VH-VL binders against Photosynthetic apparatus regulatory protein RegA (regA). Designs and how they scored, part 14

Target 1, 184 residues: Photosynthetic apparatus regulatory protein RegA (regA), of Cereibacter sphaeroides (q53228)
Amino acid sequence: MAEDLVFELGADRSLLLVDDDEPFLKRLAKAMEKRGFVLETAQSVAEGKAIAQARPPAYAVVDLRLEDGNGLDVVEVLRERRPDCRIVVLTGYGAIATAVAAVKIGATDYLSKPADANEVTHALLAKGESLPPPPENPMSADRVRWEHIQRIYEMCDRNVSETARRLNMHRRTLQRILAKRSPR
Below, E stands for the ipSAE of ESMFold2; O stands for the ipSAE of OpenDDE; V2 stands for 0.75 times the mean of E and O plus 0.25 times the DockQ between their complexes.

## First folded at step 14 (VH-VL; framework fv_teclistamab)

Design w3 (from u2 with heavy chain S32D; at its last look DockQ between E and O 0.33; V2 from the best seeds 0.70)
Fold by ESMFold2, look of step 14:
Structure w3 (fold): chain C 184 residues (1-184), chain A 121 residues (1-121), chain B 108 residues (1-108)
Amino acid sequence: as target 1 above (184 residues)
Amino acid sequence: QLQLQESGPGLVKPSETLSLTCTVSGGSISSDNYYWGWIRQPPGKGLEWIGSIYYEGSTYYNPSLKSRVTISVDTSKNQFSLKLSSVTAADTAVYYCARELWLGDYYMDVWGQGTLVTVSS
Amino acid sequence: SYVLTQPPSVSVAPGQTARITCGGNNIGSESVHWYQQPPGQAPVVVVYDDSDRPSGIPERFSGSNSGNTATLTISRVEAGDEAVYYCQVWDRSSDHVVFGGGTKLTVL
């Protein structure tokens, strides 16, 4: 339950992680367990789909690039089997178009790698006003995220180090983000 | 299996630039979950992190070395490199490259075997 | 920058338990990683994120972290565990990896 950010989980805490990078998958799974999720993991599209069919989770994190195919196939099964599943996709550097496609087929949000567990948790649990509608425009999601960062920054009295800690983000990364204008 | 191997001159003269390359095999340097780092260890002493690079080019450097360090990556060769300028005898060390698994911070999950670089006139 | 303090050495008899400490101000709020470096070899990670083990590391390596102290525990110590052990964190204030000074484990 307790991390740099306080997260409130729903009654169903089931979480499926799909990523073929085994060391990363293990590290992320352990980190999410510490945050109160009940995990299942899959290292392939086939395995992810099988779990989604048999035991559709409340939450999912799906890497889009997998050895045996595209994680979008898992996202489709998840949305079909459990319409209210909160699905976050992980995307590689520069792959925004693929992330937009994921949101169009039912992903709740996307995150670019390199990822951290607090970002993942925040994306899974963000309230409706923090999430854009499932839409054509990935800039809306970026704008909401940018505005969230600005809000936390103001809450911390514009203390970059404190803001970075609360967002579980490197100070330099946050400084870069704060120097940018709104994505929209 | 992913392996890292350091290469470069084992002897460097004072005031010159130390230059090392790490070759990644059995895996891709263009891995989204990892940074690629350099760590050194003077003979008989502890580990000192030098810096790290992500395959798109973002870097982190040890503040005490930052003014003298450049780390670069060449994804087409599956390699990353270290340049340390204006070396002195204090820079004599075993230099390791490492893969660094990221999740909000990182740890070095794979290390090269290390290469001794001696700074001597 | 953030400072990690380790004892320079620890000695234990074979079959006993070794405890190696890593001190830091509020280190319990950091993720602590531990490396084993046998003589003449590269380090290898034995514990990450305070208490988790990578594949291939025996269960007798474990870790804990709270308050101002993280601890690496090696149960049923073997002669092959003789090495220098380093703790490591990420200092977010300077985006800097910090290693402890190392602890030489001697198996008596």
Scores: ipSAE 0.811, ipTM 0.915, lowest interface PAE 0.6, mean pLDDT 86
Fold by OpenDDE, look of step 14:
Structure w3 (fold): chain C 184 residues (1-184), chain A 121 residues (1-121), chain B 108 residues (1-108)
Amino acid sequence: as target 1 above (184 residues)
Amino acid sequence: QLQLQESGPGLVKPSETLSLTCTVSGGSISSDNYYWGWIRQPPGKGLEWIGSIYYEGSTYYNPSLKSRVTISVDTSKNQFSLKLSSVTAADTAVYYCARELWLGDYYMDVWGQGTLVTVSS
Amino acid sequence: SYVLTQPPSVSVAPGQTARITCGGNNIGSESVHWYQQPPGQAPVVVVYDDSDRPSGIPERFSGSNSGNTATLTISRVEAGDEAVYYCQVWDRSSDHVVFGGGTKLTVL
């Protein structure tokens, strides 16, 4: 992957990463530093909230599933302390509803894990309400597609017609897809 | 601390199926940040990736082995397994399980100690 | 299939600097990872993402990647550094892990 992507970051390049997985957090932090962000990391909800309260960043990446609680609590604090903070939430498999809730309360966007640093960066810097492209991760094409469809469906408040329109697919086709279980 | 341990028979007959299990301890296999992989190394030779699995069951296989390889995961037992069918002497190797850390690509940050599997009549 | 090429062996005197190369088509656009495998042991990652080091790995180990060549550099080589070193990438086009052939580092 082209690591030399030049991203236009604002004057404030501060980024808070919240994840209780230390190896992952470390790797992601380094990757984001290479992309020009100034990093601060937290490994818990408590730590994330404390940092958000003391030094609200311009950008934040928050895992929703943390050992000591829900990452949504960090999102709430960020939204209160810095309404212009661009927040991307990371969610694991099966937590799309929670991710959508995060967006409703002020998150900029959400990404499903696994996600790469470019996807995270794009989500953080996305202008407007543009939907990120399907993730280029090692998940099967079918799963990626399914998750994307589910994401859009939830974003449309489970309106099938609106979802179909956004996905440029026939309503009946969408209904069939939504009726199926998650592919592997 | 996360530890991986391979287990299974050290001897397999030609044409039979090699079966190994990797037991994960000190952490959950259901982590959403990792894949779980199998790598083998024939005696005196280099490393060869066999395949990887995500906790939800998504798999990726080495194209050269894909037709013979099945990797599965059991989250309840905190284990994942390898099956390699129709084995020959060429499949004699030390087999490693490993945790694969994801961020756009994979590297193996934790390895098992490896287990020797010999294919012989 | 994507191929990584390593020299089969490199020899260096104690205290000197060893450089192990990994060649690949436009490898500079990929993330390269390096493993150390002592005799009879499992591999251990010593450099990941071209130049980052895991905790516990000495600063003597460093990595670079540009063009068609990635390089693992081991400064102030010690006897304990004698091992086989492998480079590795994820080939996105084929969705699989690729290892180099390995380089045996001998400390003279």
Scores: ipSAE 0.838, ipTM 0.935, lowest interface PAE 0.6, mean pLDDT 91
ESMFold2 (binder alone), look of step 14: mean pLDDT 93; pTM 0.953

Design w4 (from u2 with heavy chain Y107W; at its last look DockQ between E and O 0.50; V2 from the best seeds 0.70)
Fold by ESMFold2, look of step 14:
Structure w4 (fold): chain C 184 residues (1-184), chain A 121 residues (1-121), chain B 108 residues (1-108)
Amino acid sequence: as target 1 above (184 residues)
Amino acid sequence: QLQLQESGPGLVKPSETLSLTCTVSGGSISSSNYYWGWIRQPPGKGLEWIGSIYYEGSTYYNPSLKSRVTISVDTSKNQFSLKLSSVTAADTAVYYCARELWLGDYWMDVWGQGTLVTVSS
Amino acid sequence: SYVLTQPPSVSVAPGQTARITCGGNNIGSESVHWYQQPPGQAPVVVVYDDSDRPSGIPERFSGSNSGNTATLTISRVEAGDEAVYYCQVWDRSSDHVVFGGGTKLTVL
C-alpha cells in the first residue's frame, strides 16, 4: 500500500500550514492533501495572520520560528477568529518550553521536529491533551517530565496551587521542581 | 542557494582511516527539517547510503558499515564529517554528501558534487 | 536487509514512453523516491513520495507505487534523459536507507 491509514475528517477539511521552509512546506502540504485536507499555505507570520483573519480554517499547523517573527502570533489570530480551530504547533530542538506556552494561548497540541505526517494528522484529530508519539530522536526522560510539568503550569496561568492540584502533587514539591533548571 | 562541498584527501592507504568533511553554504546545518548524509558510489556501481546525522548529534548508520563509520557535526563551522576506519580497496568510491528532507522518511534534495577517494598503497 | 530490485537497463526510442520498475516486498506500503544520475554527475531527485515532482522537473516524469512494484514513467523520452535511475526507500523496520541497483536508460 502506498499511503498511510486514512483518517476520518469532519465536514470542514480546511487546513492552514505556516512554515517558511519551502521544501518542507511543499512536502507536508502534499502529504496532508493525500489525507483529505484542503490546503492553504503561508510562509510568514504576516501571510499566516492574513489567511487566518480572512478564511479561518478548521485545522492549522504552525511553525514557531518564522523569518518575520513568532508563529504564536498566528495561533492567537486563529483562536480569536475560530475558537474551535484545531491548532498544532511545530517546534524545533531546544524550543519545547515556548510550545507549552502556545498550548496555553490556544494551540491544541504541539509536536517536536523532526516529525512525520502521521504524527501531524494524529495530533490534529486527537481529543484532549494527549502528546504525539515521540519522534525517532526523543528527548531525555528527565526533559520529557520537566516539559510536561511546564505544560500544565502554563495552562494554569503559572498558578502553582492549581498546577499542583492538576498534577496531584504537594505544592511545595512542585515549587522545588519549578525552581530548578530544565534537564539537558 | 544552499550548496554542499566535499573535501578531504583523494588517496588513502589500506588499513587507514578515510576522513571527509562536507561544508554547507547558502544555508544553515542547524535546520530542524533535515538530516545530513553520506552516500558513496564505487566506480561503475550503484549508490550506497553510509549514514546520516541530525544537527543535534543523532545518527543513523548503514548496518553493513556501522562498525567502521563515525559521522559527526560541527554547527559552529556549518560542517559535518565522515570517518571510515580500516579501509580496503573495496572502499574506493565517489563520496557524496547530501541534505535529506525529513517527513517520516527522507529523500536527498541537495547533493554535493562528489569526491573520488582511492584506497591504494 | 530490505532489497530493491531494478532491471539493469531499459532502451526506448525518442518520443516513446520509458517505464522503470522497482520491486520490493510490499513496497506499496513505503514511500518511494527516484533519482536521475546523468553520466559523471551527482544524482538529482525527479520523483518523491511515489508520485510527487520537485519544482523544475518536467511533467513527463511521473511515478506510481502499489503492491510489490513502484514504477517511474518518463513520457516523450528525449536524448537528455539518458542516465542511470535509482529508486530509494526508508526501511522503517530497521531505520535504514535502501537504494535499488540502478537502471540505465538508453535512448536509441
Scores: ipSAE 0.742, ipTM 0.891, lowest interface PAE 1.0, mean pLDDT 86
Fold by OpenDDE, look of step 14:
Structure w4 (fold): chain C 184 residues (1-184), chain A 121 residues (1-121), chain B 108 residues (1-108)
Amino acid sequence: as target 1 above (184 residues)
Amino acid sequence: QLQLQESGPGLVKPSETLSLTCTVSGGSISSSNYYWGWIRQPPGKGLEWIGSIYYEGSTYYNPSLKSRVTISVDTSKNQFSLKLSSVTAADTAVYYCARELWLGDYWMDVWGQGTLVTVSS
Amino acid sequence: SYVLTQPPSVSVAPGQTARITCGGNNIGSESVHWYQQPPGQAPVVVVYDDSDRPSGIPERFSGSNSGNTATLTISRVEAGDEAVYYCQVWDRSSDHVVFGGGTKLTVL
């Protein structure tokens, strides 16, 4: 893994990770520490909210699906306590709509799982409203394309015509794609 | 606690298809942080990765076995399966299923106990 | 194909330090994971991401990775450490898991 990527982090390097998967959380935390972030972790919505309220971080990565609730609740607290917080939400397959909702309420961006530490870092540090780079290995090109199309579709409030326009594709082609299952 | 258990016939004839199922308990196969993999080990030899599957159906296969291997997932049963076609004596091995934690790459954090499959006439 | 090279065997006296190497082209740029496999048992990860330990693995187990060689170090070796140890990486060029050939650790 390209662990030697030099990222320009701000003066405040605080990062909150919220995920109820302990092994994953631990692994991601270590990876982000190697990249220069100062880590605090939470394994629940309740814990995430508490940390966000007490010590609002400069950066946050929040899983949307947590055992005790929705990660959006953590996003809301972060947005209220620190409007300049850069928040990346992680979402599993089929939860793109929720991820888009997170962005609408103040998340910087979202990533679909599986994701790697580089993708997370890029999303956190991206200037402007740039989309995360396509995943290197976890998904096929077709999968990446499909996910992108789905993302745009949700961002357009599921307006096929508007989505087709933004993607510069024929409406019928888009409809066919949207009717298909996720490619491998 | 998450547990994996391999099941299937312990004996397969040459040229037939080896079929195994891994049953996941104590957790969901639909976890978005993990792949699910098959690894085999011939008697007295080292470990060989066969392939891995994500819960949505995406797969990776060992190039040396790709033409003969099919891995599938059944989220409703919390299981994933291995099919290896056109088996020979060289396919005799202990077969393990494993959970694979992904973060740009993956390692196997939970293993089944393994099941011996012998290819013999 | 990416190849990981391990010595077939390493012997160490109890209480001493065992070092098991895993060689690979520019392996230092990859994340290396190590598994312990006792006789007749399934493998168990003892080190992941070069140097991190899962919960429950003793601090005696440590890992390093640089250049063309990753190393698993087992300090204060015990009889129970006798096993075959495998290194493993994800090969990005071919998108598949690669294992080393395994190293049999014998405690004398």
Scores: ipSAE 0.846, ipTM 0.936, lowest interface PAE 0.6, mean pLDDT 92
ESMFold2 (binder alone), look of step 14: mean pLDDT 93; pTM 0.949
ESMFold2, look of step 22: ipSAE 0.695; ipTM 0.872
ESMFold2 (binder alone), look of step 22: mean pLDDT 93; pTM 0.945
OpenDDE, look of step 22: ipSAE 0.844; ipTM 0.934

Design w5 (from u2 with light chain S51E; at its last look DockQ between E and O 0.36; V2 from the best seeds 0.71)
Fold by OpenDDE, look of step 14:
Structure w5 (fold): chain C 184 residues (1-184), chain A 121 residues (1-121), chain B 108 residues (1-108)
Amino acid sequence: as target 1 above (184 residues)
Amino acid sequence: QLQLQESGPGLVKPSETLSLTCTVSGGSISSSNYYWGWIRQPPGKGLEWIGSIYYEGSTYYNPSLKSRVTISVDTSKNQFSLKLSSVTAADTAVYYCARELWLGDYYMDVWGQGTLVTVSS
Amino acid sequence: SYVLTQPPSVSVAPGQTARITCGGNNIGSESVHWYQQPPGQAPVVVVYDDEDRPSGIPERFSGSNSGNTATLTISRVEAGDEAVYYCQVWDRSSDHVVFGGGTKLTVL
């Protein structure tokens, strides 16, 4: 993807990345720097909290699964120290519930891994997407669609990429749908 | 330190299925930041990507090999495997497994030492 | 299919600068990665994301990417730099990894 996307960042371009995977953290940090952010990195919950307390950033990307604990603890500190901080939490396949919890406590958004730097940037800069109004008739079309997606997902042995291809949708879109509770 | 090691038979007969396993040590295959890939190199030739797998089972295959290739992952054993069916002499190569770091695209940041597989009657 | 084109060989004297090119249609819009493969060894990434270096790779190795050409530059070439170098991209249209044909660097 053309890295030359011009993003409108605020006056404060400070970004904290928290991830215990050093190669990934390094790569993501460089990518975000190229996009105009001023980076600080942390490789643990303890380090993330310390930075958040000392120098609360305008933006944060936090992995929820860290070796020394839960990234939610960093999210809590950020919300306390800087309520206007835009926080995106990154999560693997097994931590969607935790990601939802993060959003409830003040995270701006969550992304499932793998994600790219553009997705992260968009999530950080996204103007509060009002939750789409509940569909007027939530039971019929959305439920059918959701069930269909779930069926295809199971038929693909829970292969997200294959499912996305078969449904002709973006992987991220599918991941979001799969992360949502069954529409009533 | 993360290490990858290929294992399997070094000799396969034509029309049979080549089967290799990559054992990952010093780290978990269930990392959400990485794909796990197979690359091969015929003697004296360049590198060819075969396919990649994510820990949850999502796969990408080289279109030229897709019909013959199956990649699987066993998180309990910290391994992933390659099966290549209907092999010919053209499939003789050094086969590498690799960890692929993903961020919109991916590159191979850790490689196995490679294993030679010869297709011969 | 997306194709990456490399010169088959480049020769350079010790202490000089080697430049290895990788051509591709609008490759400047892609992220290019470079691997070094010494004889009889597995490849090692020396440059990723056009210009970034892994830990342990000397500063003599640098990369650039613009237009239709990516370039790996090796300054102050040493005998130990003799290897085959491959460029690589992810082709999004086909969702597969593409390697260049490789360039043999000979240190004279």
Scores: ipSAE 0.852, ipTM 0.940, lowest interface PAE 0.6, mean pLDDT 91
Fold by ESMFold2, look of step 14:
Structure w5 (fold): chain C 184 residues (1-184), chain A 121 residues (1-121), chain B 108 residues (1-108)
Amino acid sequence: as target 1 above (184 residues)
Amino acid sequence: QLQLQESGPGLVKPSETLSLTCTVSGGSISSSNYYWGWIRQPPGKGLEWIGSIYYEGSTYYNPSLKSRVTISVDTSKNQFSLKLSSVTAADTAVYYCARELWLGDYYMDVWGQGTLVTVSS
Amino acid sequence: SYVLTQPPSVSVAPGQTARITCGGNNIGSESVHWYQQPPGQAPVVVVYDDEDRPSGIPERFSGSNSGNTATLTISRVEAGDEAVYYCQVWDRSSDHVVFGGGTKLTVL
């Protein structure tokens, strides 16, 4: 199957993979090397940002959910340091709305896990802007709101008043939302 | 370190349902890169894959067993389970659970220790 | 159904090279994975995607896959390598895991 799929790479074949799952990261890295990419890997937001700042790649594949934070921070650095970087976000089930937000921030496209290396390569090499297909089972509006609120809260160093101002929300309303557990 | 532990009765009567649970520790079953599978090995024989489940509930089953097998997942308990109905002596085997790393296909990168299930009157 | 064929046994002297084959129609188009099962123990993956090793597997274990034959090669065989070895593919036409019948490696 890999022999039946032809990929044409640009002159710069550098690819950064960011995912905190080491066995998956190693398997994907080897598969992408076989397809002609020159790999660097990172297992954290901090490591991913450091590589993106020091050696901005032509291509990147970034997992949004990392133990030390949100992969969007890596996407932002990549866009800043290399505007022509082709960035694909890999997302798990139930995070499609977050993946759409990632495209708005600077990701080129997204893929839903589980995926294969040919799908990743096709997404990295896809031409032109396109709207991703709608998900079959979209994340609930409550979950999208919860994830956004938690992100802003952490950005504000868990300051409820500052978070409420940034969300244009009454402080009491925010306190009620923060007291709830994540919806599914 | 992620570990898998099989549990359930070691003796099952013919025509009844074999029921096993695999408990995942040191990691989450809600992992987007993995399927969770059951493999069995009759004494002195080779490996036979039974089926696999993704944490959102999607399954693949061995066609030779599909009519008798159900695999399910309980993410709140970090467990997945096997039910094999209408068992006979031919279902006597060591049953393994495994984590299956997916990238368009999968291989079993972590195995449980296995549990012998004997089908006998 | 897709069938993987392995020799039932292979014998080698310590320090020599063992080669264990896995035959299948056009298996070179599949990703082949190899498991070591020591006596009385669960299997452990030693090679995946034809030629890649998991962390902790020594370089003595290597693999190749072309045409109708995949091969697991174990260089400088030690007594501790004595085990049954299984090859495995994913049959994409039926979405089905297939194992070979296993090869018992004996170190004399």
Scores: ipSAE 0.805, ipTM 0.916, lowest interface PAE 0.7, mean pLDDT 86
ESMFold2 (binder alone), look of step 14: mean pLDDT 93; pTM 0.953

## First folded at step 16 (VH-VL; framework fv_teclistamab)

Design z1 (from v1 with heavy chain S52E; at its last look DockQ between E and O 0.43; V2 from the best seeds 0.00; counts 0 for: pae O 2.8 > 2)
Fold by OpenDDE, look of step 16:
Structure z1 (fold): chain C 184 residues (1-184), chain A 121 residues (1-121), chain B 108 residues (1-108)
Amino acid sequence: as target 1 above (184 residues)
Amino acid sequence: QLQLQESGPGLVKPSETLSLTCTVSGGSISSSNYYWGWIRQPPGKGLEWIGEIYYEGDTYYNPSLKSRVTISVDTSKNQFSLKLSSVTAADTAVYYCARELWLGDYYMDVWGQGTLVTVSS
Amino acid sequence: SYVLTQPPSVSVAPGQTARITCGGNNIGSKSVHWYQQPPGQAPVVVVYDDSDRPSGIPERFSGSNSGNTATLTISRVEAGDEAVYYCQVWDSSSDHVVFGGGTKLTVL
């Protein structure tokens, strides 16, 4: 569903999208433009880095898996050139570990593919560090549930479809859950 | 350039199972960005969505056909297949395989050429 | 089930503008996609996400979507535009791909 969500963007609305899937990239770019972002696209690590160096954007969406390398290299350049850049990394394979690594090096958030424009926008504009502090108190019911889901996900060799089946939930619902950081 | 090609028998007897395979070339079926769908078109009629599959194996079917439809994927062969059981003359149609691009919803950005399957005794 | 309604046929003279409508309940809240199917050929997407065009599709093709009606507009119609056009949505409530009945565009 294409909902025109009004998001409050900063004064600088520049957004860099890095993905080697051209059809996906183009569709996402158009969707983000409709949401008020000023888009620049790259289809490789090399191109992404070049753009990041020359014109560091306020926002970035970077696929971690690129044909010519790892999108983390683009993330590093972005963090170096513009520390305030809000970066969302996309991951298409069960690389939660990689996604976590991306966040450690400066990514704002991560999303698992497939991700829609609303999810991307929400992640880009989310306020605060999404990494919950280690719970000093007993885990909330939501966190327990989240951890259970994560465990099942690992047991299924990070197969989203199999995980969804075992958890008796819709795959897209699971993807959204997996794309989110642990609840407090 | 991604290409899809349908293959299978053009003639099926009533009550038998229609089996088609879609071969994907110029790209991998193991992509997280896409679903792989089947659409059919009876002669002189409109398009009907049959179902789709994700490369990990999850399927979604048209409720009207769900009881008779099975879609499968073979990532090693870069193929996905359609089985439609207990066919009747009403199942005579051109069958298309297609790639479905997902970004919150679906549209088919790449289609096969289609293959006519006739159900006749 | 979600239903899309198209007129069965539209006729237009060469050089004129054709408009093909697709009706659906609150379709304006959905993304509408349009396919062109020439006779004896497979469908090809000509407009996606209401108004976006794939590469290679002429600017003569445009789309709009609001309220209960989506519209495919083909300006400066050519003989080669004669085809059946289908609108399509994904219904999130039922998780189904839905096609309209198709509109045959005849170029007079």
Scores: ipSAE 0.030, ipTM 0.676, lowest interface PAE 2.8, mean pLDDT 88
Fold by ESMFold2, look of step 16:
Structure z1 (fold): chain C 184 residues (1-184), chain A 121 residues (1-121), chain B 108 residues (1-108)
Amino acid sequence: as target 1 above (184 residues)
Amino acid sequence: QLQLQESGPGLVKPSETLSLTCTVSGGSISSSNYYWGWIRQPPGKGLEWIGEIYYEGDTYYNPSLKSRVTISVDTSKNQFSLKLSSVTAADTAVYYCARELWLGDYYMDVWGQGTLVTVSS
Amino acid sequence: SYVLTQPPSVSVAPGQTARITCGGNNIGSKSVHWYQQPPGQAPVVVVYDDSDRPSGIPERFSGSNSGNTATLTISRVEAGDEAVYYCQVWDSSSDHVVFGGGTKLTVL
């Protein structure tokens, strides 16, 4: 079993997942359902936009790379249709510039793949962002990566090995990044 | 539609290095949701996980084997490989490659057909 | 490392229910996955995350996990279900995969 934390959901528990990786999407959907969310899934930009327009959710997790386009288009519809939607964007290593764009559009947070269901839930429900994501002044790509790493590290109870695996980075690389955060 | 296929010598001499390659087809090894693993099964015995690699190069190994194991990836060829050094007859097994789907833990959602490697003189 | 214990064999009559257990300390706190390995073939996942099925796996296959025991249940067993079944978890303390020893299901 995953480390399923007790989370406090809002009154509306609706969650839209958008990802074209069907095995991952199905596994994540089931895991989030067990955490109390009411799921809808989409495997494309077109499907994601249609659901966001017809039944705008309280929560969304959106993969940026989809077979029919860019998941940012779904993020835009979500913000238009439901300004209080909490949106977590999933990113790969090479998509940091796209993560910055997502924050400029108003995504609540980003999360690097491979993702863990507790990480996703925590990101959707997280309190106390380090920096607000204003439309005019997004975090730099380096700061976005640094903030992401810090969040995952804290969620893993500061376990370096588990954090490195979850961030898809080498343990040595993670240790160098974390050393910059030590009180010195 | 993703398929995995093991390849390499079926006979390896004692004390030498067992070397296998897994070719991924119908999909990319550079997939952010997955690790790529090796599992073996000695004749008549159970499954034993050997280790895994992420496409960016991070590896994790079974503690019982890790002093002898190297797993590597070549994303340009859509392949990952296993080397097991200093083999003995105890390393005779069917070797499987597998795709490992991660979500806080993982399971093998796609397996290769397996290849028998016999260690004998 | 973490140890999973399975009975070596289970026999069941066709049409009846087979239950295959996987024992482990606090296994109920882990996600348990189950593989079917027919003779001479590669394993195939039949249950993941304790109770979920991949597409194409019949609803006759189900799973549960609590306390120190996870169970794979196969209802209305058919001759084609004869195989070895393995449970599997991830051991977060040492970052590696653990398989049970396997249970040979015989359909009499």
Scores: ipSAE 0.562, ipTM 0.840, lowest interface PAE 2.1, mean pLDDT 84
ESMFold2 (binder alone), look of step 16: mean pLDDT 94; pTM 0.957

